# Ledger of designs, part 10: VH-VL binders against Uncharacterized protein ycf23 (ycf23)

Target 1, 265 residues: Uncharacterized protein ycf23 (ycf23), of Porphyra purpurea (Red seaweed) (Ulva purpurea) (p51373)
Amino acid sequence: MTISSKISSDFDKQSALKVITGLNNFNIPQIKQMALASEIAKVTYLDIVADTDIIKEVESVSKIPICVSAVKSKELLKCQKTGVNILEIGNYDCFYEQGRLFHSEEIKLISKETRNLLPHATLCVTLPHILKIEEQVKLASDLQRIGIDMIQTEGKSTSISKTDHLSGMIQKSASTFSSTYTVSSKIRLPIISASGISSLTSPIAFLYGASGIGIGSNIRRLQDIGSMVIYIYEVQAAISSNHNIQQNINHSIQSSKISHQLIPY

## First folded at step 17 (VH-VL)

Design z3 (from z1 with light chain V96L)
Fold by ESMFold2, look of step 17:
Formats: sequence, C-alpha cells, structure tokens
Structure z3 (fold): chain C 265 residues (1-265), chain A 122 residues (1-122), chain B 107 residues (1-107)
Amino acid sequence: as target 1 above (265 residues)
Amino acid sequence: EVQLVESGGGLVKPGGSLRLSCAASGFTFSEAWMYWVRQAPGKGLEWVGHIKDKEDGGTTDYAAPVKGRFTISRDDSKNTLYLQMNSLKTEDTAVYYCATYDELGYFAMDVWGQGTLVTVSS
Amino acid sequence: SYELTQPLSVSVALGQTARITCSGDNIGSYNVQWYQQKPGQAPVLVIYYDSDRPSGIPERFSGSNSGNTATLTISRAQAGDEADYYCQVWDSDTYLVFGGGTKLTVL
C-alpha cells in the first residue's frame, strides 16, 4: 500500500478532508481560490483535474498536497511525471448527464493499467453510484487485490432534484453513506465519502467507516476565500465533534462494563 | 512470436452448428481476455463476444445478434479459445477473427488471427 | 448502444495529408484505437490510446481525440497507405465498438 506521507496522518486519524474542484473545472482563478482556502484551513489535500498547467498554477500560490483526477491512465501518467503522486480514477459526475457511464470491468482495466504504469503512486478509485451496492462491494474487493490504496464513494440524485439544491444534497449524501457503510464492512482500504456532504452530515461518513470525506460543489459556489475558509472550518468542527462524542461514548461504555461485572459467590 | 490461428470455418446450412477454434502462442493465454470479432463480406468489423480470464471470473459477454445462439469457452491447458455457433443464420456469414491485447494496453487489440470464413447458405 | 460514425471514403493526393474522422458522443472520454486493413488481411493496429503508435508504425501516422471527434492523420501519404481504416473504443456497455470503416484512396 503506497499512501503518501503528505496525507497519511489525517487518514490514520480518520479525519481526512479533501476539497474537490471537479474533473471538468478549468477555471484557474476559482481553483486558486479553493487552493488558498484549503491551505489556510489546513485541508488534507486538494483534488483537481489532471492538467499539468493547472498543477503549476496551484503550486504557484499554495503548498497544499495535490491529487489529480482523470478517467484515462495516460492523463494520470502525464501528471505524475510533473511530481504529483496522489492520483484518482473517478469523479464521474460530469459524464453522467452526457450519458457516459463507467461500469466495473472498465474501471478495473483502467485501474490495473494505472497501477502497472505507476507501481509506487498513491491511487484512489471512485466506485460509480450507477452500480448496485453488491457490485460496488465486489469492485472494491477487486481494486484492493489490484493494489489500489484508497476507495471513494459517491452518491446519486435524480433529475427531479436538479433545481432543488437541498433535495439533491440529501439524496447524494444518503446514497454515498450507504455505499460507505456497506463497502467499509467488507474491505480494509481507507474510504473517502463524497457527494452532497454538508458540515452537518459529515460525521455520518465517519460513523459509517470512512477515513475521510470529499467536499466540492458547496465550496465552489462561494464567492470569496474567506467564505470558503469558514465553510471548511465548519466541516472540520463537525469532524472533531464526532471524534469527541465517539471517544466519550466508548469510554462511558467501557466504564459501565467494568462497573457491572458480576462477582460470583 | 505472439500468434493466434483460427480454424473450423466452412460452409453450413441455416439452422446448423459449427465450432471455431483459436490456437494461441507466444503469450500467457490464461491471463488474457479473448475476443471474437467478425466481418461480413464487404462490411465492417463487428464485436461478437469475449471471455475473461479465470481471475476475472471466466465470464462471457455477447453481442445482441448472437446472444443465446453462440457460446464462447476456453481451455487454458491447450491455449485454445472456442466459439460454438448454433442456430446459424445467413446473416452470420463472415470472416471470424480472434483477437486480444498484449503489452500496449487492455483496450488496444494488437494481436489478431488471420480469420476463418464461415458461410451460411442453403 | 454506443456508436461510432466514419465517412465512407476519403481521397488524398500522393504526398499530401489525409484526415479520417471518427465521431461519437463524448468520444474524448474514451481511448481511441485505429486499425488499418488491406484486402484479404487481418486488421493491423496503427494508433492506440488516441495518439500512440505501436512499434513499426511510421511517424507519419498520428491521432487526436477531443470532444465528440477523433481523427487519424496520415502525413505524406504513400500508395501503401491505401486501405480501409476503422476506429474503435472499449465501452462499458457495448465493449468493442468499431466505426463503419473508411476507404482511403491515394490518388
């Protein structure tokens, strides 16, 4: 397993936070704002489109660790040659409305190819929401065997929710949380939950077995760096609160179990 | 030398059956997905079906026109791919190729056999 | 099912540049292959993954792929380039998808 030391600590603590700019986002000013906000808030890493010029633009303003996303192994290899070693096959959202779908066998072939070309890079693969949950579990298991380092889940919304931001977020987050719970029970790779996650719902991802979350569209809609930083702080606070609550509950349960031990006569 | 050699083509009446073979050499057959592609006289290339390697479950997929009539199998001990064709129709008349990838990438068919002609005619 | 469309024929003068197109919805998200086929022969891979050449294919052969169109370009066309050319993608639902083929005539 080849998880980059730039990000591994946050995954080990089950508190990783990725900011996703989008696979079809080439808006350099916006991407630079998101990079700056991410660095100020000390986000774990930034996920951008696999584009060598955009990598250089982000590096010109930020030290944040960079992940690149693509659906072709050739594009990932080109970016790795510039020094980026966190790579993702996924972030399929921009293709779904165009009718371009990715199923298990295509993803496995892309993943095998990418691992063969890049034996030491950190590789993450997104499980498409178009797969039934049983097929997502099978794919995740196959990707673990192939040597993929991390899994990302994503959620689905209907065309009815296109004009209702909150309905779309609720549907996406429920879908991705269901995938996170089921997949995390079957594989040992770190899981990143993405799609429709809000600051209020982010703790659910970790309760369901995620080691990190991805957020993007809610940040992209904000107009300035300050607003982006505040939003990210709210998400981080929610993550921290989950850890405090879980720790306190576990401690209380252990204390209760000790104090209720029966004494035989 | 990487090589695929088809055999078993011939003339058959509609409703008949025929089995094609594809002998493979020069690569690890058991680790490769194998494809059947056909070409009707004067027409273009058409995917017929494929079979995965054992590690990927050894399962098959077929083009709609042949589904339920054609069966792909493989014998890894003999490095041989098979196409069993049943209930043949005149529109199945074609040169049948076996094909696979080697080292360029899984989506690129860089190894092809010479083809074997199947003629379905009364 | 996913479909690829090619022109039926393309003509090029000897020594000039030929361009053969392959159209498909969002073809830029696929890895595009090109095959050359001469009469009585099996197809031969000449471009894979949009723009890469197998060993033995002259640098005169190049490829591009973006949006809804992939293009095979043959610079300094030679008589030996006269053949049928097929584009191909691997699709999650339709698997090996071939274009209808383009007859290249070198005049």
Scores: ipSAE 0.849, ipTM 0.927, lowest interface PAE 0.8, mean pLDDT 90
Fold by OpenDDE, look of step 18:
Structure z3 (fold): chain C 265 residues (1-265), chain A 122 residues (1-122), chain B 107 residues (1-107)
Amino acid sequence: as target 1 above (265 residues)
Amino acid sequence: EVQLVESGGGLVKPGGSLRLSCAASGFTFSEAWMYWVRQAPGKGLEWVGHIKDKEDGGTTDYAAPVKGRFTISRDDSKNTLYLQMNSLKTEDTAVYYCATYDELGYFAMDVWGQGTLVTVSS
Amino acid sequence: SYELTQPLSVSVALGQTARITCSGDNIGSYNVQWYQQKPGQAPVLVIYYDSDRPSGIPERFSGSNSGNTATLTISRAQAGDEADYYCQVWDSDTYLVFGGGTKLTVL
C-alpha cells in the first residue's frame, strides 16, 4: 500500500509521467517500443494491460516501474505475483466505444475486493468520466476510505473527436482537468490526469491539482521509438517549464467554477 | 459450517402478505450482503433484491417486479434476513432462496439456502 | 438492463465433453459465475470468476470468458451432471443477472 519512493518523489514534484499503452492493447511489438521509449526518456512508470506475458516482454526491454490495468481483481492478482509496481482498476477507454460502462458501485466492489486480496499492493483506480462530477468526488472519497493509493481521472471519450480531433482532444483535456481540480480539493490521494493529455496541455493538469499525468493515445499513433522518445521529451520539457505556479492560478480556477462548466454530466 | 435456512413460505391468496425469514450461521452475518433470489415453477433464477451490510449503508435494492411491494430487512443481532412480501400476486409464486457470498468475493453467490416455497393462489 | 442468453438445452453423450454458452455484450469484462441445479435442489456454484472452481467441484468443470461469450465446459460427462445450468454476472444497475438456464441432458 506504500507508493515507491521514486514514484512518490515525482508526485511530490508534480512531474510524474505515466505512459499508457492501453487496456486492450495486446500488440507486443508496439508495447515494447513504447516501453523502450519510456525507458530512454526515464518516465515515472509504464501502464500495460494486466497480462503476464506482456509483463515479461516489457521487462525484457525496460526496467522502469510497471503498472498493470484491469477491471477484474483476479487479473490484477495474477500480475501482482510477478512483482509489478502498481495495480490499476481502470483505463476504461476501450470499453466506452463498445458500450460497456463502469459505475461507482461496481468500481467500489472491485476495489474492495482487490484491496482485501492485496492488502499491501499499490492500487490505483480510474474515475469514469461518465459520472457526474459530484459522483466522481463521492467515488474518490469512498475509494480513499477503501484504501486506494492513487486516483486517475479521465476525459470524455474519443467518440466526440471523430469529426474534429483537435477539438475533441481539447474537450477531453478540459474534462479531465475539471475532474482533477474538483476531486483533488476533496481527497488527499495523488491524482493522475490522463485522457487527452499532450505536451501542450500537460502543464495545465498540474495547475489543476494533478500529481502526475498519463499520456497514451498520441504516443500510440507514432511509428518508431525515436518519435516516441521525442514526444515524451516534449511533454517532460513542458512540465518542467511550468512548475510551482499552481498557487497563483487556483483562486482564479475556483472562482470561475470551471469544473461545473466543463463537465456536462 | 456456513449455512442459510429459509422459512415462512406457504399458501397465500392474491393481495395477501407473507414474511420470509432466513437464518444464517457459520459466518459473520453482519458483514455480508444478503440476497433474495426466486424461481418460479419450471422457470429460471430471478434476482428479487438485496440488502447491504451496515458498513455499506445497509441500503436495499429491488427488482422492478417487486419494487414497492417487497421489503428486505435484517436483524444482525439474530443473524436473520427477512423478506416482507405485500400485495402478493400469482406471478410471485416461486421458491425463494436467500443467498450470500462467503470467501469468494462480492460477485458470486457461494452460499444458498434450500429455499422456501411461496404459492399465491385463489 | 443487462441480459444473458443461454441455449435452452444441450445434449452430451456419456463420457464426452459438454459446452454450455452464455452470451452477453462484453461479457468478457464481467466476472461470470455458473450454477448447477438439479431437480428439487438449490443452485450450486460450480464456476466463479470465469474459470475458478469452488472447493469440492470436480476438475471436469471448467470455464472461460472472453468477448461476448462465456463457456462452461464439462469434460467426461457423467450421468450425475444432468441438470440445469445458469450463468450469472453482477451488474451495477441490475445486480444479479442470470441467464435463462440450460438443460443439460446426458445420453
Scores: ipSAE 0.841, ipTM 0.914, lowest interface PAE 0.7, mean pLDDT 92
Fold by ESMFold2, look of step 18:
Structure z3 (fold): chain C 265 residues (1-265), chain A 122 residues (1-122), chain B 107 residues (1-107)
Amino acid sequence: as target 1 above (265 residues)
Amino acid sequence: EVQLVESGGGLVKPGGSLRLSCAASGFTFSEAWMYWVRQAPGKGLEWVGHIKDKEDGGTTDYAAPVKGRFTISRDDSKNTLYLQMNSLKTEDTAVYYCATYDELGYFAMDVWGQGTLVTVSS
Amino acid sequence: SYELTQPLSVSVALGQTARITCSGDNIGSYNVQWYQQKPGQAPVLVIYYDSDRPSGIPERFSGSNSGNTATLTISRAQAGDEADYYCQVWDSDTYLVFGGGTKLTVL
């Protein structure tokens, strides 16, 4: 396991939050705004396209830990040589619209090659939502055996087109949550849930076994750093509330065991 | 020295069968995916099929024109790749290469055999 | 299925620069290989992963890949560069996909 110390604490607390700028996002002013907002809000890390010039631009304004994403091992290697050690194969979202699909065998070969080239880097791999859940579980198991450090789930872009209520928000993220639940039951790697997650839906990811979440599109549409920070704070508040509930439940269970053992039957 | 050597090519009538062999040396054959690529006279390169290593299940995939007629197998104890070709057609006339990756990357075929000619004619 | 398109032929004067294109939808998301093949010989890898050269391939061979086009560039063309050139990608559904090939003629 080669999880970077820059992020491991938040994953250990099951409270990691990643801000995702997108694989086809080269808008340097927007990326810099997202980096500044992420640092102000103290998110775990920022996920950007694997581009050495964009890495330098982000570093010029922020100390936020950087993850780079690509679908080619060579691009990840180039970025690692600049000092970035959190790398991802995935964030396939921009390819689906263009008809470019990634299936298990290609992802396994890219992942095995990347691990061979970069034995000490932190590697995360996204499971494509186009795979059936059973195929996602098999791929996750194979990736664990290959030595990948973290798994990211993603969801379908399907929604009910008529409304923006709770049902619609859950439907937009339903497949990432189903994947998170099923995969977390079969493998032991940290899981990041992504795609359509909001402050309202983020607790579901953690209840289903995620150690972190990824958010992107809802932040990218905001016009200024202040709005971005407020949005992130709302997500963080939802995560913090979920953690306190889980700890209180665990403490209550332990107290119940002690009380039961101290009271004779 | 990494080498692949094909054998078993020859002249065969339509509807006939032929088995090609590819002898491998100089690398860990059992850990490599192995590919068959063919080239009709005066034409381009065409993927025929491949076989995975044992760790990836040892399964095969085939190009549509040969599916159901050709069978790829391997014998890791003999470092040998096979192509069983049944129900041969004149369109199968080609030089058949075995190929694989070495240390440059899984997507780069940097090891090729010399090829063996299969001629299917009446 | 995924397809790659190459021009049928390219001519270059001795000592000049040749450029051979390979077109495919989103080819920039693939690792592109280039092979040289001389008559009666097996293909030889000359560029892999868009722009990298195997050991023993002269520096005058270079490659690029972005958008929908990959390009093999041969500077200071020599008579020995006259060959057929194939681009190739590895695709999730079609596996080894080769372009139709380009005959390079050195004049």
Scores: ipSAE 0.843, ipTM 0.925, lowest interface PAE 0.9, mean pLDDT 89

Design z3 (from z1 with light chain V96L)
Fold by OpenDDE, look of step 17:
Structure z3 (fold): chain C 265 residues (1-265), chain A 122 residues (1-122), chain B 107 residues (1-107)
Amino acid sequence: as target 1 above (265 residues)
Amino acid sequence: EVQLVESGGGLVKPGGSLRLSCAASGFTFSEAWMYWVRQAPGKGLEWVGHIKDKEDGGTTDYAAPVKGRFTISRDDSKNTLYLQMNSLKTEDTAVYYCATYDELGYFAMDVWGQGTLVTVSS
Amino acid sequence: SYELTQPLSVSVALGQTARITCSGDNIGSYNVQWYQQKPGQAPVLVIYYDSDRPSGIPERFSGSNSGNTATLTISRAQAGDEADYYCQVWDSDTYLVFGGGTKLTVL
């Protein structure tokens, strides 16, 4: 199964928005809230844990494309049979605090196994932030060779996660932007930038080569569907505004007859 | 039929050297990671080391107790895995198994040899 | 280093169900394999990827894995099931990690 036309379109437009419920999130009521909010806000796709019961619950409230995440090929395989749109190896955030780390070799093996089992599935793989940038680039290249369809970056968790001041928000997303920028220059696959993304930093990800962004922790902290929808709207508005700015800049450049090659991006 | 056959085991004195071989048949040897696992008399299974396939760089890793003393290599043209053991110690006494995966997955060892006994004794 | 813990021994009456546990931190995030080893023989894979059975392994053998515990279940125990059983995972640092093994006695 190839990437759907809608998802591909959003990638091409650099407007794709992924809502991440969490690899260790088995809270059905919360997941359903997030799913419904995603449906209302018309996000690109929803990421949930690889669980067939949860898939069923999500499908009961939302028609948004579904991505399931796991760290075992077997779990992805059984979910693929339900007709989900994307299978992801990754979203390792929940394991780090528990001392469970995933290194390049293990990820590669899981990826190979999954691709072999599912030759036509849309596969995404998360690059662990615990890897050095060079290691992430190497891993991404290997994954591209294996036949992975898209990559997600993650950032380092910071102790500033509870604060929403400007400097903290920027710092929180800095790691994933660095990964996105470096990796996107070396591979051809679409990249989803995740971890620490907010309405403020969302546009920046696209400037650094992202095809889409993933939001999770901030939306999970919200208590009701209305708040979730508003939050998503804020992110979407920021993305749209940035696109308009970029278009205006391009027009200005053309009107002034200056060489676009002088522009660093 | 898929099978592994170890050879080269025997009695050796401490500080001595021994080279084990594992002959593979019935599967594409060159595409498989190969593992050495040992078992001391009356004890459990212990990973010794492994060698990756050429696609994954053909690199090796070793357990801490044998690192620097043991060397794993492979000859894909002969479908043979090797374990060169140097500076042998009495605690290296064990049955040594070669093992690999075959079509079930990368994380499970579904193919084992019958093992070869290495005894390190004065 | 990652470690797996098994009970030293488990006893089961003939025809009854035996359960052998394998404990490890976040073992549920690993694929767990189980090996049977009889005296003087090489290990034989009886369960892989938590609950799958290789060809030739009886349906009496089943496995589960979640949280911090994996379990090998042998229903309708037979005399021939008496053996040592090892759990195993693949870890990024130590690669093949085995439990200490459990001796199953069929009474």
Scores: ipSAE 0.884, ipTM 0.941, lowest interface PAE 0.6, mean pLDDT 93
Fold by OpenDDE, fold request of step 20:
Structure z3 (fold): chain C 265 residues (1-265), chain A 122 residues (1-122), chain B 107 residues (1-107)
Amino acid sequence: as target 1 above (265 residues)
Amino acid sequence: EVQLVESGGGLVKPGGSLRLSCAASGFTFSEAWMYWVRQAPGKGLEWVGHIKDKEDGGTTDYAAPVKGRFTISRDDSKNTLYLQMNSLKTEDTAVYYCATYDELGYFAMDVWGQGTLVTVSS
Amino acid sequence: SYELTQPLSVSVALGQTARITCSGDNIGSYNVQWYQQKPGQAPVLVIYYDSDRPSGIPERFSGSNSGNTATLTISRAQAGDEADYYCQVWDSDTYLVFGGGTKLTVL
C-alpha cells in the first residue's frame, strides 16, 4: 500500500508525470522507445500493459519505475511478482471502441479482489469516463475504502476532441479536469489526471487538484525517441513554469461547465 | 464444509406463488453475494438474480424475465437465502440453484446447492 | 446484453483431447469460468478465471481465454468426462452470463 518515496514526493510536489504506453500496446519496439524517452526525461513512472515479457523488455533498457495496467486481478498478480512499482486497474480506453465497458460494480470487485491478493502493493484504479461525475465520486470513495492507493481520471471524447486543433486539445483535457476537480474534493487519495493532457493543459491539471498527470496518446503518435523526449520536456517545462504560481481558480471552476456538486458521504 | 441446501420447491399452478430457501453453512454467509440460478428441463443455466452483502448495500438485481415477480432476500442471522416467486408462469419451471463465490474469486460460482425443482403446471 | 456462444455438442474418442469453445465479444477481458454438469446433478466448477483449476479437478482439464474465444481443453478424455459444459462470465449489466452449454460425448 505504500507508495514509493520518489513517486510520493512527486505527488506532493504536484509534479508527477506518468507516461502511458497503452493497455492494448504490445509494440515492444515502441514501448522500449517510450521507456527510454521516459528514462532520459526522468519522468515519474511508466505505465505498460500487464505483461511479464514487456516488463522484462522495459527493464532491459530503463530503470524507470514501472506501472502495469490490466483489467484482471490475475494479470496484475502475475506482474507483481516481477517487482513492478504500481499495479493499475484501468486505462480502459482501448475497450470503449470495442463496446467493452467497465462499470462501478465490476471495478469495485476487481479492486477488492486485487487488494485481497496483494495487501501491500501500490494500487491505482482508473475511473471510467463513461460514468457520470457523481458516479465517479462515489466509485472513488468506495475505492478509497477498499484500500486503493491512487486514482486516475480519464477524459471523455467529444466531437471537438476528435480533432487536433487547439480547441480540441483543450476540450480533451477539460473532461478529465472535471473529474479530477470533483473527485479530489471528496477523497484524500492522489489523483492522476490522464487523457488529453498536453503541454498546454498539463499545468491546469494540478490547479484542478491533480497530484500528477498522465500522457499517452500524443507521445504514442511520435515516431522516434528524440521526438518523444522533446515532447516530454515540453510538458515538464510547462509544469515547472506554472506549478509554483499561486492562483485562485475556485470561483472560475465553480462557475464553469466542468463544475459539479459533491455528493455527501 | 461449505454447503448450500435449497428447499421449498414443488408443484404450483400458473399465477401461484412459491418461496424457496437456501441454507448456507461452512462459510461467512453475511459477507457473500448470493445468487439464484435456474435451469429449465433440458435447457441451460440461467441467472435469476442475486443479493449483495450488507457491505455492498444489500441490494438486489434480477433477470428481465423474473423482474417484478421474484424477490430475493436474505437473513444473515439464519444464514439463509430466499427466493419469493409470485405470479409464476409455466416457463418458470426449472431446477433452482443457489450459488455463491467463496475463496476462488468474486466472479466464479464455486459453491452450488443441489437444486430444488419448481414445476409450474395447470 | 452480453452473450456467450458454445457449440451444441462435441465428440471425443476415449483417451483423446476434447476442446470446447466459448465465444463472446472481448471475452478475453472477462474472467471465464467453466462448469461441468452431469445428468441430475448440480454444476461443478472445473475451471475459473480462464485457466485455474479448483482443488480436486484433474490436470487433464485446462482453460485458455483470449480475444473473442475461451477454450476448455480436456486431455486424455475419460468416460466420466461425458457431461454438459457451460462457460460463464460476470458482466456489469447482466451479471452471471452463461453459454448455452455443450454436450460432450466420449466415444
Scores: ipSAE 0.913, ipTM 0.961, lowest interface PAE 0.5, mean pLDDT 93

